# VH-VL binders against q8ixk2r445to577, part 298

Target 1, 133 residues: q8ixk2r445to577
Amino acid sequence: FFGMLQNKGLTDYCFDYNPPDENQIVGHQVILYLCHGMGQNQFFEYTSQKEIRYNTHQPEGCIAVEAGMDTLIMHLCEETAPENQKFILQEDGSLFHEQSKKCVQAARKESSDSFVPLLRDCTNSDHQKWFFK
Below, E stands for the ipSAE of ESMFold2; O stands for the ipSAE of OpenDDE; V2 stands for 0.75 times the mean of E and O plus 0.25 times the DockQ between their complexes.

## First folded at step 15 (VH-VL)

Design ko1 (framework fv_axatilimab; at its last look DockQ between E and O 0.86; V2 from the best seeds 0.00; counts 0 for: pae O 8.9 > 2)
Fold by OpenDDE, look of step 15:
Structure ko1 (fold): chain C 133 residues (1-133), chain A 120 residues (1-120), chain B 107 residues (1-107)
Amino acid sequence: as target 1 above (133 residues)
Amino acid sequence: EVTLKESGPALVKPTQTLTLTCTFSGFSLSTHGVGVGWIRQPPGKALEWLANIYSRDHKYYNPSLKNRLTISKDTSKNQVVLTMTNMDPVDTATYYCARIPSGDSYFDYWGQGTMVTVSS
Amino acid sequence: DIQMTQSPSSLSASVGDRVTITCLASQDISDSLAWYQQKPGKAPKLLIYDASNLESGVPSRFSGSGSGTDYTLTISSLQPEDFATYYCQQHDNRPLTFGGGTKVEIK
């Protein structure tokens, strides 16, 4: 699967990654932004290795969850996907992080008008359901 | 200032189709993620969600009424139209249209509502 | 569908009283809860969204709290203009559903 990764509950919001430096694409947080269909920072790929790749740049970036964190951070992809980069996009639309055993949920930043994907306990919330478009 | 106003017939006969129009101002359905929804309220009863439509023409319906409902928009006229087929006296209610903030599913601005009575 | 059980259905209170209204969701709605105030013959008015965010222009005496399936609307000191019917609404999953309402009446 590839394209915009859109949330079901938070309508018209998609995964978005816009690093401040195009030559340094890792280390920043993935956010949610209104789906615009222009590619680039909203183009992702779900691979057979269970990675969510940001492949608009070389080397390719893969979404990871760092130890003790609930945010999605961009790391470099590896030949063999590390455990913290493995996600399962299930048939019901839930996006499951294998290592943490939590689900990716669209959430509002506290005291902010911005939104981010965060790891939360898995529920059947539409905010935890995603689809490629 | 955001405003919404419902318009349509106050009386509908059973089995007929209800057509309601929501005319709004102060915002645009060309704005990314913004939506308009319809909610109804029978006299003395609770609120029931009917349908939503968003800026990119995404449409959602209450499954209990989905086969009877059609929602559409005319962005250039700042209008949203709801049609409901096979009306029954049980559908007697005040019908509201309301604005949906970008990316959300709650309603921050409401029309005054229009009372629709279904009777022979 | 997510059922929203609102309690109490009605209550009597006096000006200055602390009023608490509860909504119980049939499943975890992840803080996706809104509260509305409705006066007779008027449309609902948004008070709280996302469980605890106060809508602009709403008095600070209104507050929302809770998590998971259990949520509460609190009026810290009831004012004369607060006598109305209040509704909760989950905006976590479609179909969107409302509570049965709570009528706050003058004692």
Scores: ipSAE 0.013, ipTM 0.643, lowest interface PAE 8.9, mean pLDDT 92
Fold by ESMFold2, look of step 15:
Structure ko1 (fold): chain C 133 residues (1-133), chain A 120 residues (1-120), chain B 107 residues (1-107)
Amino acid sequence: as target 1 above (133 residues)
Amino acid sequence: EVTLKESGPALVKPTQTLTLTCTFSGFSLSTHGVGVGWIRQPPGKALEWLANIYSRDHKYYNPSLKNRLTISKDTSKNQVVLTMTNMDPVDTATYYCARIPSGDSYFDYWGQGTMVTVSS
Amino acid sequence: DIQMTQSPSSLSASVGDRVTITCLASQDISDSLAWYQQKPGKAPKLLIYDASNLESGVPSRFSGSGSGTDYTLTISSLQPEDFATYYCQQHDNRPLTFGGGTKVEIK
């Protein structure tokens, strides 16, 4: 799939990547932001290798989760997808991270109205359901 | 200051259609991510969610009401309208409109409510 | 649909008491729980969202806790103005559902 990756429970919020240094797209956190479709920050590709790619830029970025962490961070894509970059978008809309055996959930940052995708134990929450527009 | 107020008839006969208007100030539905919901409360009973509408016209309805509900907005008038068809005495309740502060569905500001009685 | 079971249905307590109200969800709601206070003849007032986040202007004697299916509203030192009915609401899945309410009476 290609497009804006939207959350079902958090209405009209999308995966968004806006690194502070446009010349260095790796190592920064993916966030959730109101879906707008303007520019290139909200367009991702879900590949046959189970990657979530930020490929509007070269070299291409792939979403990863580092060992022991729950945040989604941009890494460089590789020829063969590493295990920490593999996400299974399931039939029910859940986005499962194989290596950690956890699901991606829309979550509020503690002291704000800002939201981020985080790994959490898998549930039937609409905040763990995702779809491409 | 955020304020919401419900308006509509206090008495409705069975089978009639109820139309309620929520008029609000201190925020706008042109603001991305904000919404308005409707909740009712029969006398002495618990709250029941009815419908939500968001700034970009996402709409959600309680399926238990068998599609009797329609929600719409007029952003320029700061109004949200709920219609509920085929009213029955069981629908007697206080009806509230309330603001949804983000895409998440909890209600931070409520109107005072309007009592609707359905009776012959 | 997620059923919210609230307990107790009512309670009486003295000024200064610690009051605990519980809310049980029929499935894991991932902290997506709000608490409301409703006084007679008035609209509900938001106290807490996301299980533990205190709404602006709400006294600090109110707190929320819990996870998974089990959630708690605590009033650390009950005041006379806390006479009200309290409702939980899950905002995890649609349809949105409320608990049956807990009426708190001050002796």
Scores: ipSAE 0.613, ipTM 0.877, lowest interface PAE 2.1, mean pLDDT 91
ESMFold2 (binder alone), look of step 15: mean pLDDT 94; pTM 0.957

Design ko2 (framework fv_recaticimab; at its last look DockQ between E and O 0.49; V2 from the best seeds 0.00; counts 0 for: pae E 6.8 > 2)
Fold by ESMFold2, look of step 15:
Structure ko2 (fold): chain C 133 residues (1-133), chain A 119 residues (1-119), chain B 112 residues (1-112)
Amino acid sequence: as target 1 above (133 residues)
Amino acid sequence: QVQLVQSGAEVKKPGASVKVSCKASGYTFTDYYMHWVRQAPGQGLEWMGYIKPNSGYTKYHQNFQDRVTMTRDTSISTAYMELSRLRSDDTAVYYCARSKSSGSGFDYWGQGTTVTVSS
Amino acid sequence: DIVMSQSPSSLSASVGDRVTITCKSSQSLLSSSNNKNYLAWYQQKPGKSPKLLIYWASTRESGVPDRFSGSGSGTDFTLTISSLQPEDFATYYCQQYSSYPTFGQGTKLEIK
């Protein structure tokens, strides 16, 4: 799969990555933004290694969750996917993070009008459902 | 085994365009990025951009982005670089080189294509 | 762009000498995600394309003699040739690949 990764419950919001320094893509948070498909910020690839790749940078970025954290952070991809970079996009649309045993949920950023994907206990909420557009 | 074979030398006038080809063999063409790097006489190496052959996605260095076009034909495992509005300081050897998506430097390079821009 | 500065620009040495070439980047090349330095070294002989020697700052490419070694981390890197051979006289380049690739200006290693 390849394209914009859209949330079912938070209508018309997609994964978005806009690092402040194009030479330092590692360690910044993935956000949610209105889907538009313009430029490079909303193109992701879901790979056979269960990675969510940010393909508009070389070396490529891979979404990761660091131990004890609930935020989705950009790391550099490796030839063999590290455990913290593995996500399962399930038949019901849930996006399951294998290492933490949690699901990706669209959430409002605290004290903000902004939205971010966060790990939460898996539920049946449409805010935990994702699909490629 | 792995080979990148480039088209032959070119002599051009200022204002013209040049299109250099790079034919890959001995590996799966669509699994690797293809980069273009040039080297002016007696000078160092200058990265121009890349193409991702599976999708055709390109990224160009800012100095070239309004004059360079990188394309590929996956049916013949060939990448192309076209540079337009040539100037005398575009005289250089132009190389294609491949890289892995995970980064490993450029492990295989073409033999280079000399482009001379004179008038 | 990440600026790569090599030193020296040229040097003369004899067969059997130990040679050190340095490379400094304007930004750290060490990734916190995997603790690898995104730095490569190349050898180029006149009229030939560059040849990859070292990647990840210290890993030798297959077929490269073990007299070539790379070291350093962050912003400061070194290529060492422990005992020069006649075929080692060439120009050497460092290159970062943590973002858009950039190269050092080169170091010409000549016979003394």
Scores: ipSAE 0.067, ipTM 0.727, lowest interface PAE 6.8, mean pLDDT 89
Fold by OpenDDE, look of step 15:
Parts: structure tokens; sequence; C-alpha cells
Structure ko2 (fold): chain C 133 residues (1-133), chain A 119 residues (1-119), chain B 112 residues (1-112)
């Protein structure tokens, strides 16, 4: 699967990543933004290694969850996907993070009008449903 | 076994275009990146760009982005590299090479395709 | 682009010799994300395509003899052949893939 990773509950919002330096793409938080299909910041790929790759920069980034955190942070992809970069996109649309045993949920950023994907206990909420568009 | 088999040698005039093919076998074509690297006679290796066969997404080196087009046909596990507006300094052996990611070494290479540009 | 500089450009040695090739990068190839060095070594024989020997600076590719080893971190890397064999005479290239891939200029290893 590849393209825009769109949330079902938070309508018209997609995974979005726009690093300040295209040659230093790691360390920043993945956010949600209106799906626009323009540029390169909303193009992701779900791989056979269960990675969510950001593949518009060199080298490619892979979404990871750092220890003790609930945010999605861009790391560099590895030849063998590390445990903190493995996600399962379920048939029901849920995006499950294997290491934390939590699901990715679209959420409002505190004190902001912006949105971010966060790890939360798995529910049947549409805000935890995702699909590639 | 993994194999990358490239098309045969090409002789072109300046200003022409050349399209080199690279047929992959022995592995899942869409799971790996396909890079193109060229080597001028007696010179080193120069990365031209890559394509992700699954999505068709491409990344070109700046030196070639206005002249190179990389494509793929997943149905036959074949990658293509087209270089236009050829000039004499484009004379080189062109290689396809796979990698597991954009941040990985190139573990398998095609046999190379010699492209000669001469008036 | 990250510039890769190999040393020496050429080297003459005999079978059984210990050979060392150095590669320097203009920027650090060590990632703070995974603590790995995005550095590979290739062997190329005349008329043949390059062959991957080492990746992640020090990991041997499958099938590569133990006499080949890679070391280094950051900006300084070394390929070592502990005891040169007849089939090892070739040109060797380092490559970084921390950014858009770039190669060293190569080191031609010739028979003394």
Amino acid sequence: as target 1 above (133 residues)
Amino acid sequence: QVQLVQSGAEVKKPGASVKVSCKASGYTFTDYYMHWVRQAPGQGLEWMGYIKPNSGYTKYHQNFQDRVTMTRDTSISTAYMELSRLRSDDTAVYYCARSKSSGSGFDYWGQGTTVTVSS
Amino acid sequence: DIVMSQSPSSLSASVGDRVTITCKSSQSLLSSSNNKNYLAWYQQKPGKSPKLLIYWASTRESGVPDRFSGSGSGTDFTLTISSLQPEDFATYYCQQYSSYPTFGQGTKLEIK
C-alpha cells in the first residue's frame, strides 16, 4: 500500500511530514494535515516489513515510536526493520504498533488547532481507522 | 537465485535517447529499490537515481533529473532507464542494482549495458 | 553531495599480504537514529559489475570470505584484507548511502 494515509474519523486528514532539511529528515514528529496530494510530504508506503516509509527523501525515513512516547517520530529505515518501527495495518483499518501493543489514533494536539497521530489503547473508533488513498 | 539481466549494448548519436532495461528474477521485484549507476570508461561509479517498483516513485540525482526517466513494468519485473539528449560524456556502462531500502547497500547488480555516444 | 575520498588510489601487493584501504567521508555517516554507519565496500573486477563486500561499515555480505573486514565510524573507514588471495586483485570502492549515494574514486589493487 502506498499514497496518502488518510484517517477515517478525522475526515480529510492524512499523515504529513515536512522536515526542515531534506537531507536531515529524522527526529521530527509526524503530524496530520488536510489531504492535498501536493508535494511530497504526504506520500507514505506500507512495506512487507511492516514499516511505514516516508520515501520522498534520501535516505528514506520510517515511522518509529520511541521508548516511553506516544508520538510517531521519523527515523531512518533499516535493512531489517527494528521492533519500534513495525506496524500492522489491519483489515478493519486499525493501525497497530506491535511493540507498544497500541493503536494509532488521530488526535488534536493540545492547545492547538492541529492534529497528530498518537498511540492509544486500541478501540473501535474511526479515529483509529486508516486507509491509503 | 537473484538475477538482474540488462539489455544489450547501444550506440547512439548525440542528441538521441537511449532506454536500457533491467529484468529482475529470483526475488519479489516490488520489495526492493532499483538503482541506476553508470561508469564512464576507466572512471568510478556514479549514482543516477532509483525507482521504487511498487509505487513507481523515483528519485533522480540532480545532474540527471532533467534528462533521465526511470520506469518499471511490475508485470514482467523489469525496470527501465531512459536518458535523453545524449552527449559524448554519457558514454559509459550503465548498471541496474537493487537495494532493500534507500539506505542500504546494493547487493545485486546487473551485468551492465554499454552505451556509446558518438557522432 | 557527500564526498568520499579513498586512499590510496592504487596499491601494489603480493599474495599473502595484509592490505588496508581507507575511505573518508565529508560528513559523518553515523546515524543517531540507529547508531549505524551508512557505508559499504564493493569489489569490481575488469569487465564485471561491482560486488557488495561490506555494509553498515563492518558487516560482511553473505558469501564474502572472512579475510575481508570493515571498520571505522563517523567519517573514517577502513577495508582490510588480512591475507591477500589471487582472486582479490581488483578495484575497490567505498560508498555512502546516508544521503544520495556517492562512491569513492576507487582503489586499484594490483599484483606486485
Scores: ipSAE 0.032, ipTM 0.714, lowest interface PAE 3.6, mean pLDDT 93
ESMFold2 (binder alone), look of step 15: mean pLDDT 93; pTM 0.950

Design ko3 (framework fv_cosibelimab; at its last look DockQ between E and O 0.23; V2 from the best seeds 0.00; counts 0 for: pae E 7.6 > 2, placed apart)
Fold by ESMFold2, look of step 15:
Structure ko3 (fold): chain C 133 residues (1-133), chain A 120 residues (1-120), chain B 112 residues (1-112)
Amino acid sequence: as target 1 above (133 residues)
Amino acid sequence: EVQLVQSGAEVKKPGSSVKVSCKASGGTFSRSAISWVRQAPGQGLEWMGVIIPYSGTANYAQKFQGRVTITADESTSTAYMELSSLRSEDTAVYYCAKSRSSGRSAFDYWGQGTLVTVSS
Amino acid sequence: NFMLTQPHSVSESPGKTVTISCTRSSGSIAYHYVQWYQQRPGSAPTTVIYEDNQRPSGVPDRFSGSIDSSSNSASLTISGLKTEDEADYYCQSYDSSNKHWVFGGGTKLTVL
């Protein structure tokens, strides 16, 4: 799969990555922004290794969750996907993070109108359902 | 550096079609968004549609749905816009455009424009 | 569907400051990034502001962008006007309902 990764419940919002320095892509948080298809920051690839790759840039980035955290952070991809970079996109649209046993959910960032993907206990909420466009 | 070079001006009769090319060099092509925007003489900018060459599918403005086809050829790094059933109102300069890396401003690199004139 | 409304023309003297407005007719402008493009006669447009208030490299810091949620508008502000700033300016935003990109009608800036 390659394209924009959209949320079912938070209509028209997509995974988005816009690091302050495009040459320093590691360590920043993935966000949600309105799907626009206008640039490289909303295009991701879901690989056979169960990675969510940001590969419009070299070296390629892979979405990861660091131990004990609930935020999705950009790491460099590795030849063999580490466990913290593996996500299972289920047939029902849920996006399951194997290592943490949690699902990716669209969430409002604190007291703001901004949105981010976060790990949460798995539910049947449409805010935990994702698809590529 | 990114460059977008478009095909030359065309004069067409009403009812015919036109296919404009946009050859990209420098930067990425396959996983980039390539948009087409037109501008009638003395008028503003009008978005027509977009393609991501890797996916091979396009999204079109409703106004042009059914008349426009946007395609890409990865082997030549060239995008195409074909507009059919031409009318005099389709006389315009047609631009292709591509984003800067990691930005959301998909129209940061523009081709030089292709004038299409539709006249009897 | 929404519209982005800009004044048809603005003029100001060299060295002064001008502000070009861009008002969104429906939906919140704060939830949709705004871009600004400059177009000189006979030339393709170029970006002067992206993502509301960011300048591409090479664009002078006398160009700035802002959002005013109360008026549901974006603004392009150009200070220290120079003759070379005389151009057409377009704002652009996203129509999430139709998945279309929308341009404003354009503003002709005259530097007298």
Scores: ipSAE 0.032, ipTM 0.639, lowest interface PAE 7.6, mean pLDDT 86
Fold by OpenDDE, look of step 15:
Structure ko3 (fold): chain C 133 residues (1-133), chain A 120 residues (1-120), chain B 112 residues (1-112)
Amino acid sequence: as target 1 above (133 residues)
Amino acid sequence: EVQLVQSGAEVKKPGSSVKVSCKASGGTFSRSAISWVRQAPGQGLEWMGVIIPYSGTANYAQKFQGRVTITADESTSTAYMELSSLRSEDTAVYYCAKSRSSGRSAFDYWGQGTLVTVSS
Amino acid sequence: NFMLTQPHSVSESPGKTVTISCTRSSGSIAYHYVQWYQQRPGSAPTTVIYEDNQRPSGVPDRFSGSIDSSSNSASLTISGLKTEDEADYYCQSYDSSNKHWVFGGGTKLTVL
């Protein structure tokens, strides 16, 4: 699966990565932004290693969850996907993070007007449903 | 530091065309978005169009469709805006504005502006 | 298609707090990022707020952005007002359906 990773509940919002430094693509948070067809910041790939790859840059980035965090951060992809980079995109659209045993939910950042994907306890909320478009 | 340097002021006759350039330095040009925004004397900002250099894809405000052409040269990190069939009401300062990413709606950097005067 | 409406002008004394509103005519303000640009007399615009409430490097924390879903508006708040803040301020948003950028009409801020 590849393309825009769009949320079902938060309509018209997609995974988006835009690092402050255009030449350094790791270490920053993945956010949600209105889905658009103009840029490369919303192109992701779900691989057979259960990675969510950001492969519009070289070297390729993979979404990871750092210890004790509930945010999605961009790391470099590895030859063998580390445990904190493994996600299961289930048939019902839920995106499950194996290591934390939590689901990725579209949410408004606390005390912010921005939207971000956050790890939360798994529910049947449409805000935890995702699909590639 | 990212800088946008535009070409100099222009004086044009009605019916003619003008082409303004915007050279970007610093940052990444190909993966950005270059928009053109104009401002008539004493008036507000008006978006004209945008180009994504790496794809060559341009989009224009409906008001200027068919009359404006935006291009980009990645080898020189320069964007161009050509406006044809000039009218007196086209007299304005024309700005280029760069988004640090083609996937963002904010104009992060602005050129110094180019005054285009259309008079008979 | 939508419009962004700003007050034509606002004024306040140094040291005080001023708020500039930007009302969206259609679509939810809560689901579309708003930017704010400052334009001092005789100068090009500069970005002071992006993505509703984010400040670029170099912009003082006296500048803040917010949205109000109940009024479908965004607001730029400037605290500790300084004479150098006197400028025109424009809000802006993006229409993803037609890939157009839309500016508000601008607000002239006068520091008394």
Scores: ipSAE 0.020, ipTM 0.652, lowest interface PAE 6.9, mean pLDDT 92
ESMFold2 (binder alone), look of step 15: mean pLDDT 91; pTM 0.935

Design ko4 (framework fv_axatilimab; at its last look DockQ between E and O 0.42; V2 from the best seeds 0.00; counts 0 for: pae E 9.3 > 2)
Fold by OpenDDE, look of step 15:
Structure ko4 (fold): chain C 133 residues (1-133), chain A 120 residues (1-120), chain B 107 residues (1-107)
Amino acid sequence: as target 1 above (133 residues)
Amino acid sequence: EVTLKESGPALVKPTQTLTLTCTFSGFSLSTSGMGVGWIRQPPGKALEWLAHIYWEDEKYYNPSLKNRLTISKDTSKNQVVLTMTNMDPVDTATYYCAHKLSPGRAFDIWGQGTMVTVSS
Amino acid sequence: DIQMTQSPSSLSASVGDRVTITCLASQGIHSSLAWYQQKPGKAPKLLIYGASRLQSGVPSRFSGSGSGTDYTLTISSLQPEDFATYYCQQHNSYPWTFGGGTKVEIK
């Protein structure tokens, strides 16, 4: 699967990554923004290694969750996907992070005019359901 | 259909407090994502954002004026109120309230605006 | 604060012309950019949001593009009703700020 990764509950919002330096793409948080598909910022790929890959740059970036965190951060992809970069996009649309045993949920960023994907306990909320468009 | 209308005094004396009310219809500030903002425009000049309030009562102010501004909502009356203290002639402008559907979006529906003149 | 530098401040054009207006942000605004049209004595009208999304009811001759710090509003074929002042606005960071405006006048 590839393209825009859109949330079901938070209608018309997609995964978005826009690093301050396009030549240094790692270390920043993935956010949610209105789906527009006008640039590479909203293009992602779900791979056979269970990665959510940001493959518009070389080297390629992969979404990871750092220890003790609930945010999605961009890391470099590795030949063998590390445990903290493995996600399961399930049939019901839930996006499950294997290592943390939590689901990715669209949430309001605290004191911000924006939304972000955060790890939360898995529920049947549409805010935890995602699909590629 | 979403509509907004500003109301308040057309004339304010220097040092007095301006109170503006935005009465709206077609939406509710109890609905998730909804917000109302205030924007002003001096005659012949550009637009300036003043304040914003969201459905959860989260408030934001322009730092250059935040010490003078208070924004509040009455969901039951579909109203948002803006108060601005210590008015000065430089604050003479058309004041607009505007609807915002959700964070990350723009002001999609505006009131007609109300002209406020500050003069002794 | 994020400064929005809008250019040009004014331009003269004829019906049928292609018109381009630019906004430059002092820092990246992550496509959190809107375009408004304002006619004399009237409130601003939303044209484009999210840098490139056409507001419902707005003619398709209007389009927005850009990323990072550079954004553009384009009118593919200027119509008589398009003579007005246009503003860009960022809402990536507080305080939200507007460009200085571009007045599109009849040549």
Scores: ipSAE 0.175, ipTM 0.779, lowest interface PAE 2.2, mean pLDDT 93
Fold by ESMFold2, look of step 15:
Structure ko4 (fold): chain C 133 residues (1-133), chain A 120 residues (1-120), chain B 107 residues (1-107)
Amino acid sequence: as target 1 above (133 residues)
Amino acid sequence: EVTLKESGPALVKPTQTLTLTCTFSGFSLSTSGMGVGWIRQPPGKALEWLAHIYWEDEKYYNPSLKNRLTISKDTSKNQVVLTMTNMDPVDTATYYCAHKLSPGRAFDIWGQGTMVTVSS
Amino acid sequence: DIQMTQSPSSLSASVGDRVTITCLASQGIHSSLAWYQQKPGKAPKLLIYGASRLQSGVPSRFSGSGSGTDYTLTISSLQPEDFATYYCQQHNSYPWTFGGGTKVEIK
């Protein structure tokens, strides 16, 4: 799977990555932003190793969740995917993080219409359903 | 087809509370993502956002008017209600309700508006 | 609050002209910018959202562009039905705010 990773419940929003330093892709939070189809910031690949890759950059970035955290952060991809970088995109659209046993949910950041993907206890909410477009 | 219509008094005296009802069809405010907002426009002036309510009952108010505004919904009647307390002649405006398809979208369908005059 | 400065406040143009209207936000709004058209006695009509995305049913002569703080609405070939007032609106941060409007009149 590859393209824009879109939320079913928050219908205008896709995974987006826009690090403040173009030369340092690692260590920044993944956000949700209006889906635009204009490439790079919203182009992700779901791999056979269960990674979500930001693959317009070399070396490639892989989405991870650090122990005890609920935010999705960009790490470097490794030859064998670390456990904190493994997500199962299920047939019902849920995006399950294996290490934490939680699901990725679209969540509002603060008081604005800014949104981020966060780990939450798994539910049947459309805010926890994702698909590539 | 999404439609919205505002209803309420055309004339209100200063200090009174204004109650406006937005009656809509073509969508359900229980549908994930959906929202309804209120915007006003004084005669000859620019638009001003007042408040909105989303499907999960999350509510937002313009902070300059927050203590005067209350928004609520009745999903079974396809209605959103705005109340605005302590009306003043400066609040004379056309009041619109409008649909949002989702939080990331703008106000895509508007009601026709209702003119409210505040005068003694 | 994010202030939206719209220019010009009015302009005169002829049918067939290319018309450009600008909005400047007081801080970055990440392309969360809408454009509305309003005719006298009528409600606003959404033209563009997300800075550049054409609303369903809006003619392709309308286009939007910009990023950061600077945004532009363009009408490529003005039609008789396009004489109206145009408003920009940021939908990035509360309170959502509108520009002061640009009245497009027949020359």
Scores: ipSAE 0.006, ipTM 0.633, lowest interface PAE 9.3, mean pLDDT 87
ESMFold2 (binder alone), look of step 15: mean pLDDT 92; pTM 0.940

